# VH-VL binders against o60147, part 145

Target 1, 175 residues: o60147
Amino acid sequence: MLEKNKYLYIFRHIQTNQVLLSQGNVLKKTALFQLPYPLQKPVAPNGMRPAKLRKDHWVPLLKVEFPNESMFQSVFMQLLNYRKYRSVQPLTSDLLKLPIPVRRRKIMRQEVPNTIADLADILNKEKFPENSVRLQLSDKSDSEYADWPPSVQIDSEEIKLSRGFREKTTVDEAR

## First folded at step 6 (VH-VL)

Design pa18 (framework fv_patecibart)
Fold by ESMFold2-Fast, scan of step 6:
Structure pa18 (fold): chain C 175 residues (1-175), chain A 120 residues (1-120), chain B 107 residues (1-107)
Amino acid sequence: as target 1 above (175 residues)
Amino acid sequence: QVTLKESGPTLVKPTQTLTLTCTFSGFSLSDYGVGVAWIRQPPGKALEWLAHIDWDDDKRYYPALKNRLTITKDTSKNQVVLTMTNMDPVDTATYYCAHSRYFGSYFDYWGQGTLVTVSS
Amino acid sequence: EIVLTQSPDFQSVTPKEKVTITCRASQSIGDYIHWYQQKPDQYPKLLIKYASESFSGVPSRFSGSGSGTDFTLTINSLEAEDAATYYCQQYYSLPWTFGQGTKVEIK
């Protein structure tokens, strides 16, 4: 085979647990448009600052290897559509009781299990050939959020973090 | 100032259920990113992480023990409770609760620990 | 699960000498390693987080370094109060695990 395998990378934010999808192992600033909630507060009383991509705040959650670009594009676009669909669903009465910041944090924490479940649902619907899709996770226990179809092989080896990544320790102090 | 203190029985018979309570001050389990972990240390052995609970009630357990462990919180009482079923002599250890940030990333303040002995 | 192996298990050191403790992870964990100090009959205390960041109030003689699989805790000039068991801990992957400990005694 001459076609290069395509990878989908899924990243999680170390504090909010929000998820970003990427076509490579490097996040681009435009990925921030996937987020329903901004990561930054306005710093001026009468203005807004655009969100900045802080690559040191994001860690790989998993990567998916597809045998061709067509399969990659299909799954990638469907995941973006699932995320859009979730963002417009009505909130439960229990969530509506909570102050907006608390409500948003609870919703954001569920993005990791939701994204994994969505990925599995898409792969179950697509009926790809047996063992054609390779899944590698940073934490293998995260595979337990879903039931995987026969098309998926889960790697025994976990993803290793890039050097220089570090969680910001000053966020709780700044508030 | 952050303080934590463990309480519960010091002697447990094999097959019984252990219930430990962590009572804390200086923070709230409604604070964003804050959590409490339970970590144990058998006599003369290394530290072993058991369970963690976050501010929004998300729970993590050591996989090999998860069927025996339950962690709960009462935010209004500043308490976290760990329950461990079917105790065995190998579960004899000092049990600690500890404050965490960033959903359990590090344990910056620890309780004094409570020694639990499992014997007939 | 990620296994952390510390070296040495034990060392007896003269006051004012430099102490080096190593922690090796069974797989690469970036800089998601933390170091704790446990004195006899006491609870553990956080010394270093994220491989190299000193926790508040920790004396400057303690420092950490490393990335990937190999990590080091250094005590630049050992004081009598530093007699303790030192543990590394990884936060890279569940379950969170600790090393077996390194006991440091004063000669």
Scores: ipSAE 0.000, ipTM 0.461, lowest interface PAE 15.9, mean pLDDT 80

Design pa19 (framework fv_patecibart)
Fold by ESMFold2-Fast, scan of step 6:
Structure pa19 (fold): chain C 175 residues (1-175), chain A 120 residues (1-120), chain B 107 residues (1-107)
Amino acid sequence: as target 1 above (175 residues)
Amino acid sequence: QVTLKESGPTLVKPTQTLTLTCTFSGFSLSDYGVGVAWIRQPPGKALEWLAHIDWDDDKRYYPALKNRLTITKDTSKNQVVLTMTNMDPVDTATYYCARTPYWSGYYDYWGQGTLVTVSS
Amino acid sequence: EIVLTQSPDFQSVTPKEKVTITCRASQSIGDYIHWYQQKPDQYPKLLIKYASESFSGVPSRFSGSGSGTDFTLTINSLEAEDAATYYCQQYYSLPWTFGQGTKVEIK
């Protein structure tokens, strides 16, 4: 039946620094449609849709545990709205002066700081109870991208993924 | 809401240059992954993709017509302009502009179309 | 360029009947196919994207399926408002190409 979910996982692409949001500890192919633009400019037809999901190219950035499904849904929806808002903003004149490949790498590198800042902004505005939200970061220094509200408890414990997240199946060819 | 509208001459003589303007609202060509294409349809025939321009000024043209086509944008005016040189009676068609998001290649919103007749 | 061939060219169908339109690509294109509806003297409207995903606001009687070279658009129970020409479009290889169209009329 329906399973209540109170965990938000955020993943980072190891090469591009682009970010994906997941409602669970398994990253689904459909998450690639969250990207503001494809991982690479579509020079070849096979690359025009978001790149095929390679689980070995994505690492956990952070995990958030909410007290209940309702709080999770509110924050998750707001994060998606923030990402959508950022995708429709005009590029600055400084960025437009850069060659296209350099510009895209710079924009992609900003997704981690931007996502962390957006998450903190949402949590600051929602005013949840003290220590009600647990935040685990893969890299503790990433917490410095924002000021966190009293509702957030930052944890430095390793983020544990399900066995199936990176495990190769008999269908997945060996590298 | 998203709207697009084509404007330009409805009658063109052979050998003349056609200039069409697409004016849109509800989005910007500064929006990541957004593009605008020109697609034409000769009377009673299939749709033909002609040209594309996107938010980062990437321009693509139908290969057989590339020497005749120029697509430009004015982001501040929310306009995309298509220029087609050396018009011929076979170029008689309804010309549409349409929006594509995220290099998706589908066109989610279209202009009403403008019929361009090429005759002497 | 990739050629898309639709079948049939024309169908005259009784209301409430099931309509099946096929689009065949000259080479394998994965699921990079989109479907449009064009009513007489109107602009085309997106119905189905990526072979099987319904566009926002499209009635549930419309569905798409297929992969590789053979794709199908199905209208489960034809309504009078569905009289139109239907086009498939591939997004696998430039230039983007459309099928020749399938005209559906109500008897």
Scores: ipSAE 0.000, ipTM 0.493, lowest interface PAE 12.9, mean pLDDT 80

Design pa2 (framework fv_patecibart)
Fold by ESMFold2-Fast, scan of step 6:
Structure pa2 (fold): chain C 175 residues (1-175), chain A 121 residues (1-121), chain B 107 residues (1-107)
Amino acid sequence: as target 1 above (175 residues)
Amino acid sequence: QVTLKESGPTLVKPTQTLTLTCTFSGFSLSTYGVGVAWIRQPPGKALEWLAHIYWDDDKRYYPALKNRLTITKDTSKNQVVLTMTNMDPVDTATYYCARIEYWDTGYFDYWGQGTLVTVSS
Amino acid sequence: EIVLTQSPDFQSVTPKEKVTITCRASQSIGSYIHWYQQKPDQYPKLLIKYASQSFSGVPSRFSGSGSGTDFTLTINSLEAEDAATYYCHQYSSWPYTFGQGTKVEIK
C-alpha cells in the first residue's frame, strides 16, 4: 500500500448484511471494532447458520476512488460519525415488539441501504468537482438507494464478488 | 412473473427413494436472501415444512426427517432438487415447492401447483 | 418445536358475515407469523405476512393482528370465493410449523 490512500472499500456480510469500512482492499481484524453487535451467535432463529466472522463471509459492496487522501479522510470520518449517530437513536415501537435477536437482525439488515444513503448525503454536502469521485458497485441496483451528486461517476463495470477487490488474473480469465 | 413447477414420479413403492425437481422462472437463487422450500400436505391434513435452501447454499431439514432428506440447487438451471429415501405409505402427500423472498422474514410468496406422490405396494 | 393451534377447526358462515380465525403459539414468536389461504384442490396463497401486513393483491376484507402468542385473521364480510382452509405459519423458530388449519364453508 502507498502512504497516500485515496480509496474507500466497503464490505457487507453475506448473512447479516452488516457493513465494514476499510482503507485497504483486504479487511483487517481491527475493522471488527466497527460492529455494534458481535457475530458469535445465531442472529435469528429463522433457518440461517450461526453468524461467524470469516474473510469468506465478507464480500465487496462498493469501492470509492477520491482525487486525494484529504477528501478520502473527510468522507471516511463522516461515514463513521453517521454510523455512531444511528446506533444511539431510540428504537421505534414496531422494533420493540420483536424479540431482541430479531430486532438486532432487522437493524443490521438496514446497514447496506443506510450506508449508501449516508455516502450520497456526504458527497452531496461536500461540493466536490464534477466527475471527480468514481463509484464502483458489486450490484448496480444498490445505487438506487440514493440520489447522487454531479461529482460522482458510477462505473459501468460491477465488482466481481468471487474475486473481491482483487484484479483478474490470466487463470481467472481462462475460466 | 414468478412461477415454480414440481416434477417427478407420481407413484413410489415402499422403501424406494423419491426425487422431486422444482423448476422456476422470474427470479434467481443468486439473488441475496432468496430461498426455495419444499412443503408437503397429506390428503386431508395440514401443511408440513420439509426443507429449504438459500442463495448461499444454507440448508435446513425437518428434524424428524433429516436422515432421509437431501436438498440441492443448480443456480444456472433455476432448479432445486429434493431427495427423500426409504419412502413409506405415510409419506403419501402433495409436494409443493415455494419461494422465500428473503430469509429474514420467511414467508412463501409464490408456490408451485403441487405434485401428488402416492406410496403404495 | 413451536406448536400453532388454530380455532375453530371448522366454521360454516352466512355470506356477508364477519369471520374470525385465531392462532395460538406455544411460545412467543413476536410478529413472525404468516397466513395462507388454500381453496379446494388448489395450492396455498399468501394472504398476510408478518402478522398484519397484507400481501400484494389481497382483498381489503382480509386483515391480520396480534403479537407474541395470540394472532387473529379476520374476514370482514365473507364472499362466496372465500370458502377455503386457512393456515397460520411461524418462521420465528426452526423447525418451521403450520397450524392445523381452519376450514371456512358458506352456509
Scores: ipSAE 0.006, ipTM 0.469, lowest interface PAE 13.2, mean pLDDT 81

Design pa20 (framework fv_patecibart)
Fold by ESMFold2-Fast, scan of step 6:
Order: sequence, then structure tokens, then C-alpha cells
Structure pa20 (fold): chain C 175 residues (1-175), chain A 119 residues (1-119), chain B 107 residues (1-107)
Amino acid sequence: as target 1 above (175 residues)
Amino acid sequence: QVTLKESGPTLVKPTQTLTLTCTFSGFSLSDYGVGVAWIRQPPGKALEWLAHIDWDDDKRYYPALKNRLTITKDTSKNQVVLTMTNMDPVDTATYYCAHRVYTYGLDYWGQGTLVTVSS
Amino acid sequence: EIVLTQSPDFQSVTPKEKVTITCRASQSIGDYIHWYQQKPDQYPKLLIKYASESFSGVPSRFSGSGSGTDFTLTINSLEAEDAATYYCQQYYSLPWTFGQGTKVEIK
């Protein structure tokens, strides 16, 4: 029923607001490599990030549908590169002034607006055909973190899945 | 200054279990985003990743070898131990441990230890 | 698993000449590629991360480029101490995989 090669599934951590990208509607453990870690030497506080991939702690943030796999791969690859770039940048002076627990919470909370802004930036740059990219959010107010190009159509229905993007079908039941 | 050093037997007989210890300094496996990986290199062949263990005790193994590999850490001793069961002559290789940063990969390596598997 | 293919397998180069080593991935991996230098009987040393970012202390004659499936390591002006085997490695997805290596010798 789902064509995974044309869909980008974006997940949000229920407490920290950290973001994970997936090519499929089920998170793989390798997705944890996307989590940011600043190059500057931080104190290592316990509990700052998920220790293991607990799929029940990640909820849908948004789903992006592309008209073909080449557009999907281009955007997905660019989005991963934006996230990589952000993870290795030096911390700003303002962030360094904050106590480490406060600093970490602030950085993690920014992943949702940053991811949405990065996605919009990529889509504005690529100049895809009008209404060719469909965006469905769990909370439509999150679309306000960016200005979207004419290529994007935001779905009027929000995602109502509470844990992942998995739709139960007879195929899923046969597994 | 990050340093790592491998130790263990240099000669192992077929069917035996290999135990290698990586002893390190300059970091702690309690440090956020830090881990230790094991990589091997058969004589004249390419590098092959075997396993890694991260600060949060998350363990990953090369899929084809996962039934033979166990990785553990002792943060108080600054050690990571790799165990590989049922050794075969094709497992003859130089075994390295390396410092792993979550977003980087492998930045500092131990000197390596050659393990020969023969009867 | 992702297969990395390097070319050439071997090259013998005169000092001061430019060396180009290519790494091709079996699928798109963005910029998630490292380059390592391994001298005879020594451990690998990280040269380049994220396809194009030099690791600390690495001479400026080393540079990396590429994205997606095709990556290049360039040594702008070969020095005698650069005789080594060079490996690419992807960290886009587990399991981590390395190329077969490119051996660079001085003529």
C-alpha cells in the first residue's frame, strides 16, 4: 500500500523534541546516528538522549510525499547533510553561557523548528513543479516555522498516529 | 591525548575463543557520544568493522559475525573487551580498537595486534 | 550492505605530482564518507571526514570531494611520506564498510 521510495517519514522524540529521519515508516536503529553531538567538549550528563532506540518514544512529526524517487533521494540526502552540518558547528557564545542541562534542552528543542526550516529551504532551492510535494503534519502549526514554495501542498488532515507511521493491514497481520 | 592499546593472545588454535582487551586513556566511556569500535584487517586485505560499544552501553555487531561476537566495557578500568568464538584460519588478522565519536566515526586507533589462527 | 569500490588499486607516482583516488558507493550515501591513510605496518590515520572536511593536523595537500555515490581524495603534491594505502569508509548505515584500498608508491 505504501511506496517507501517516495515518502520521507520524520519522527519526533516525545520529551526532548529531537528529530529522526526515515525512508520507511518504521525507524531503524541506524537512525540514531542522526542525533547531533557538538564538536566542543561537553560534560556528559546522564539521560541527555535516548540510550537505545525505543520506538514507543518516537511519534510522527511529518510525512513528505514526493512524485518520484529521484526527488525523494535528492531532498532526503540534502536534509541529512543539513543535519550533519548543524551537528558539527561550534556552539554559539550565547549557548556556552548557559548551564549544560539548560543548553542541551535548548539545543534539542530547536531540532523540530530547524528540521522544518531546513526542509523548506531545500524545497525552495529545488524549484519542483507546483503542488508536486505533499506535506502532512501531526501539528499543522509546525508549518509556521518556515515559508513554503509553490511546489508544496500541505494536507488539511493531521497525522493521527500516536506511535510511528505503521498502518495495520492484512499484509502486516500476515507477518 | 587519546590513546588505545590492544592486548590478548597472538596465537589461537582453530575452534578456540579469542578474547581481546582494549585499554585506553584520554577519555571515558561515560563521556556523551563516545564509544570504542573493533576493526580487523587480514594480511594484505581491506579493513573490516566488527563491533562497537557506546557510552550508553549500546552494542552493534557485524551481521554475518554477530553470533560469534560479544563486546563489553568496564568503564572503571578504561577497558573494552571483544570475544570471538569458534576461531578459524580465515580469522587471522591484525585486530584494532578505535575511539568512536557518534557524529564522526573512528578518529584515533590503537597500534593493532596480530592474531594468527593455526594448528 | 553498502559496497565501496576504489580505483585505482595501485599507482606509482613521482614526487610533487598530483594523486587522485576515487571511491564509488553501491548506493547514495550523501557526504557520509571518511578517508584513512595507512602506512606499512602502522594503524590507519583519519584524513578526511564528511567527504571534504580535513581532520585535525592533516596537511593541506590532502583534500576530499564528492557526494552521493562518487568521492575523490586528492593529494595536491605528493611527498615521500605519503606512500601508503588509502581507504574510504562509509558511515551512512550499518554495517560500516571500507573500500578495498588504493596503494600509492613513490617512483
Scores: ipSAE 0.000, ipTM 0.481, lowest interface PAE 14.2, mean pLDDT 81

Design pa21 (framework fv_patecibart)
Fold by ESMFold2-Fast, scan of step 6:
Structure pa21 (fold): chain C 175 residues (1-175), chain A 120 residues (1-120), chain B 107 residues (1-107)
Amino acid sequence: as target 1 above (175 residues)
Amino acid sequence: QVTLKESGPTLVKPTQTLTLTCTFSGFSLSDYGVGVAWIRQPPGKALEWLAHIDWDDDKRYYPALKNRLTITKDTSKNQVVLTMTNMDPVDTATYYCARIKYLSGHFDYWGQGTLVTVSS
Amino acid sequence: EIVLTQSPDFQSVTPKEKVTITCRASQSIGDYIHWYQQKPDQYPKLLIKYASESFSGVPSRFSGSGSGTDFTLTINSLEAEDAATYYCQQYYSLPWTFGQGTKVEIK
């Protein structure tokens, strides 16, 4: 039997480098609401609607295993708050001088290093037991974006790239 | 733990403005992904979403009523206020405030509701 | 806006029988639907979220299923306390909309 809600999965977009947080190993469509810059233009006449989730365009960035659900929830919520805070900060004068498409690309490319730095900052502020938090990355060099506390154990094995994510059971997919 | 309570007048005359206050505890509108919505229910009829405001001060209104509705928040007082102008007898309903988890779009905790009667 | 049509409007059911309530969307909405229970003279309570996930404290006799345009709420063995009006709600796009409700009464 597998326990739920003690793993944090972070995904990145293969083209834009935008980041999505997930409480499970499968991205839900609602995760797209985390994006300050939608991947596609809204088309609903009565308001915005979520862009379609192309699971094959999102790859695992990292996976964090927490000792229990309470610690997972605390870190997950803090990370979402950090991302919200970053999204409402004023743009620097250097960014404002750039054309909008160039500006957006530059901001999106920084989401990976920013998310990793934010995660490390949160974990450094918490006083978790030594080696109680397990961190597994798809690219080990991404750990260099931050200084990690003694509570974090970085796994030697990297997450390998996945060719998409399965949402439906075999029976549901056949229908 | 989480509680919401509506307050305001129970009787309004046609053409007047209705002001309702939602006072809540057990959460803050500074919490990520959280908002407060107003939903009404005319006697014996279905639920109607009217408006919501979220942690990000993003305000959304039901399109057909948008020109009559204003929603504001006071995060320090844990209050959300809805104002509805030009009240009509057809606006007679029980008015609820509810916590919305914005990314999920569900209403997980509701106030008890307040019946507002519009009559001359 | 997305219109949700529930069926039936009303049903009177013998205790311990299975109850099925359907909700049909005017367009495909994936699994972006929630279900609420409203007992007489009470406020609505969340029962099922994301089409099939039970909300905390909800009895196991309640289950949800469906995707696209057709959704079902099932009570596998009706209890007296289940007499209520049930509403579906979509969160695929704004404005949020509810179905007209299905009233379940005990015989």
Scores: ipSAE 0.006, ipTM 0.478, lowest interface PAE 14.3, mean pLDDT 80

Design pa22 (framework fv_patecibart)
Fold by ESMFold2-Fast, scan of step 6:
Structure pa22 (fold): chain C 175 residues (1-175), chain A 120 residues (1-120), chain B 107 residues (1-107)
Amino acid sequence: as target 1 above (175 residues)
Amino acid sequence: QVTLKESGPTLVKPTQTLTLTCTFSGFSLSDYGVGVAWIRQPPGKALEWLAHIDWDDDKRYYPALKNRLTITKDTSKNQVVLTMTNMDPVDTATYYCAHSYPFYRGFDYWGQGTLVTVSS
Amino acid sequence: EIVLTQSPDFQSVTPKEKVTITCRASQSIGDYIHWYQQKPDQYPKLLIKYASESFSGVPSRFSGSGSGTDFTLTINSLEAEDAATYYCQQYYSLPWTFGQGTKVEIK
């Protein structure tokens, strides 16, 4: 009735596999603050390492439709908390043995499996009605990263994005 | 302990505006996921949900009454206020405020209720 | 909106007997149902949340069951203090709605 927002979009970076969460089908530059590792290398000697949002470098990983805003808010915030928890955990000795660039690539590669596993874990803990949560995956095989509860209905339909989402170079400074 | 208490007029004339205040303790409306609802019960009838406000100032209203209802909060005073316009005798009821478990998950603590009679 | 229909409307029960109250939803709501107890001239108190979970401090004689459209609240051995009106409430979708209530009296 007066549901304001009930869609969660998750995007992945085509090169790094880093993940961004969004409440809509368009990425805002503030989403870049979710990233533990900047997308751009340092520029010239006097340059800063700017954060830039290039919409053509992000593809939808999945879209979740909830039956109401309260369920959306609960899952969205829990997912953000899971990501925060992961970011402050000590690194294993195996990861600490790796050179920093190799270590970062390995950690970034795990963001997709980790995010999907976290989402499924949250949904398994919630008491949502059967088939009430609609999950659309860009690649259906990504559903294999987790076991899903009866509340989840998995679709393989193409995820529709807002007009202008993939205008090839929309570059914006985060700061 | 969580406690809530309703206050406001007990007698209202038809066409007037009703203003009710819920004063609470034991939680804050800045607490993540927390909300407060208003629920009424006409004499001898069932409970009817009216409105809800949460920690993020998101407001929800019963659709048929939306044009008559306004819910606001004052986090510093631990208060939630419900305003209902154009009162009618059929609005005679006991009005309750209640704490909603995080993310709208049920009403676990209630105020004692205040009876509002609408009569000429 | 989702309509909740309770049965029976009224029941007069001898102490120690089992009481069963049903709540039927007009559409499937999973386990998104709560049960409340309201004694005369008092505010409602939460008894059972999410169809089957007891709220803190609720006596073990109260239990809930069901899923989808059909839900049951059971009092397995009625005590004098259990005389009250019982309400189911769905939290599945807005607007949130309550059943019409079931009044339980002691004979």
Scores: ipSAE 0.000, ipTM 0.480, lowest interface PAE 16.0, mean pLDDT 80

Design pa23 (framework fv_patecibart)
Fold by ESMFold2-Fast, scan of step 6:
Structure pa23 (fold): chain C 175 residues (1-175), chain A 120 residues (1-120), chain B 107 residues (1-107)
Amino acid sequence: as target 1 above (175 residues)
Amino acid sequence: QVTLKESGPTLVKPTQTLTLTCTFSGFSLSDYGVGVAWIRQPPGKALEWLAHIDWDDDKRYYPALKNRLTITKDTSKNQVVLTMTNMDPVDTATYYCARLHYGSWYFDLWGQGTLVTVSS
Amino acid sequence: EIVLTQSPDFQSVTPKEKVTITCRASQSIGDYIHWYQQKPDQYPKLLIKYASESFSGVPSRFSGSGSGTDFTLTINSLEAEDAATYYCQQYYSLPWTFGQGTKVEIK
């Protein structure tokens, strides 16, 4: 059981590149409300019920460890606010020229670079102590989407996926 | 079952303050991704969005009415309260509360509405 | 603020005929439109989201289309229960705004 009050986990969808924020290493169905375009049709009559979460379609993008719970909560809420208000921003002329399906796909694909840039912007505005915030990425090249402040320590190690989360043996083990 | 219901005075005199309460069930305003909005409709006219509040206490107001509006929540009571100061006869309308979906910005569940008449 | 203008304001239609309602935005808003149905003395109900996606439980005779400044709601074959006022809503920019409404009556 990982401590949830100091860690921010960010997940990306393997097909659409959409991003979900989590306060722990486990995605909850309620996180699907973060998405402007649903991955699956709603099953409830009111349409507000989160679509079924297919955990196999989401992989860790990055993990952030904060110096304390209050700083974690502040950054987490600011990041949610950035994502919320991106959804109401005017679209560029270039995007408006695209057919609706192509435009939506392009917007979704930009969530990874946008989220990383937003995180860096928030951390640049916060005056955290040097090397107090630990950033761990699944793909270190994603750090290039932004300039990071001295408070951020980018770890050389990738996010490690625990084998204990596997429910079944793979065919690879049957060699 | 998810429901929303508006309550408050049905008659208000000019210059008085209107206080409306939205009481809901079947969801919590501590749940990620939900908000509650107030939308009004003058008799025979279009819908007008007034304000909303969401799970993280982010508040948004219609700019022209911002100085007259206050929206608050009480998550333990499943209530959202709107206050509107200096009421005028032109504010006569049916007032609705509705559930707002974060990111999609549609209103999927609505209260029955409460008609508020402003007259001397 | 973004102004939405609907056309026509009113139409009386024979059952089973096709109904077309348009919504025009004062500026380009992509596909950032939702549609609502409001029957007399009732609250509005979400009908179409994201310009073209049917809300759950909505009959297949309802469809939406459009992008940029011009949007259309179509009822392919009008039924008696479809007598209502229809509203478009934009979510491109705060404040959220609605069209003035189109009232559809049965002949």
Scores: ipSAE 0.005, ipTM 0.493, lowest interface PAE 12.9, mean pLDDT 80

Design pa24 (framework fv_patecibart)
Fold by ESMFold2-Fast, scan of step 6:
Structure pa24 (fold): chain C 175 residues (1-175), chain A 120 residues (1-120), chain B 107 residues (1-107)
Amino acid sequence: as target 1 above (175 residues)
Amino acid sequence: QVTLKESGPTLVKPTQTLTLTCTFSGFSLSDYGVGVAWIRQPPGKALEWLAHIDWDDDKRYYPALKNRLTITKDTSKNQVVLTMTNMDPVDTATYYCAHRGIYYSAFDIWGQGTLVTVSS
Amino acid sequence: EIVLTQSPDFQSVTPKEKVTITCRASQSIGDYIHWYQQKPDQYPKLLIKYASESFSGVPSRFSGSGSGTDFTLTINSLEAEDAATYYCQQYYSLPWTFGQGTKVEIK
């Protein structure tokens, strides 16, 4: 197959700061299966229907450009594995003392710094060529959650939240 | 919408290899975060998790049985296959396959189960 | 591995009475506990996920609570259709493990 998917699109929830990873610039409903804490109660009897995707509740956090699909696939899969690993790790004693709703809110709030730190850790271990990976953030201060390797180039231009990951002539389709 | 059904032999002799197939509908094992697990239950006893496979082909096995278990998927056929070697009478159980979404880390939808009896 | 111990093993209960089932973990598991109902000769059905969240279609008489090492499944007013074995399951650490089960019968 022809190489595509050299971009990783990372979204954050405006209220909870939960993070969703996407291979496309528009979230699909199936992306909601990434969330350990559902945003909406499932209505279907078999519980398989994803919660309703409110695209207006998800804003750009970070766009990662890789030089080729192979590097994209390696980093994307490792990042997914880091997220799964975090979802089953022991909670700290401080978190266990909190009521469940408060604890979940605190855990969700940490997904942005955790995702950024995980991405940086993966890129530091992979030893990619200098300036081969490009990051564009919606808020450049979020880059301070990690120390970046020489392979990473951070774009001086921030992603405008009103535009999402859309380019000027690209139309998002949300169903 | 989501259904799973187990199939395979109902009688197995000691030392033989058991192969069970889980055929499902209503989801794809290429869907992000989705997985399928195998759980067994000996007659009158508790549930035992055996293995799982995720959309990304990540495979996990119950440690004490790992050397006897193999789990594979065929995404195009909507099937997951469990193989268990060197069967023993103590392996007599009802074997279930179950759906696991990352949205629900619980086994939310189960197959009907298939009883496998191991005897000479 | 994490061992889950349920109490009691068995209880016989009059219709409309409150049923309480306890699950104790050998170590702290936060709220990463799920509850399943298995009626005789049927497959298990998910009732409660993450200690206290009801699964879709589950009657409101079922509720879960607890955190850390001690978890409770409550049936507020037992109905005849609730005669079943109930299992807790932890999702905190691999390997995933189940309790031994609590059998609930109608008197």
Scores: ipSAE 0.007, ipTM 0.478, lowest interface PAE 11.7, mean pLDDT 81

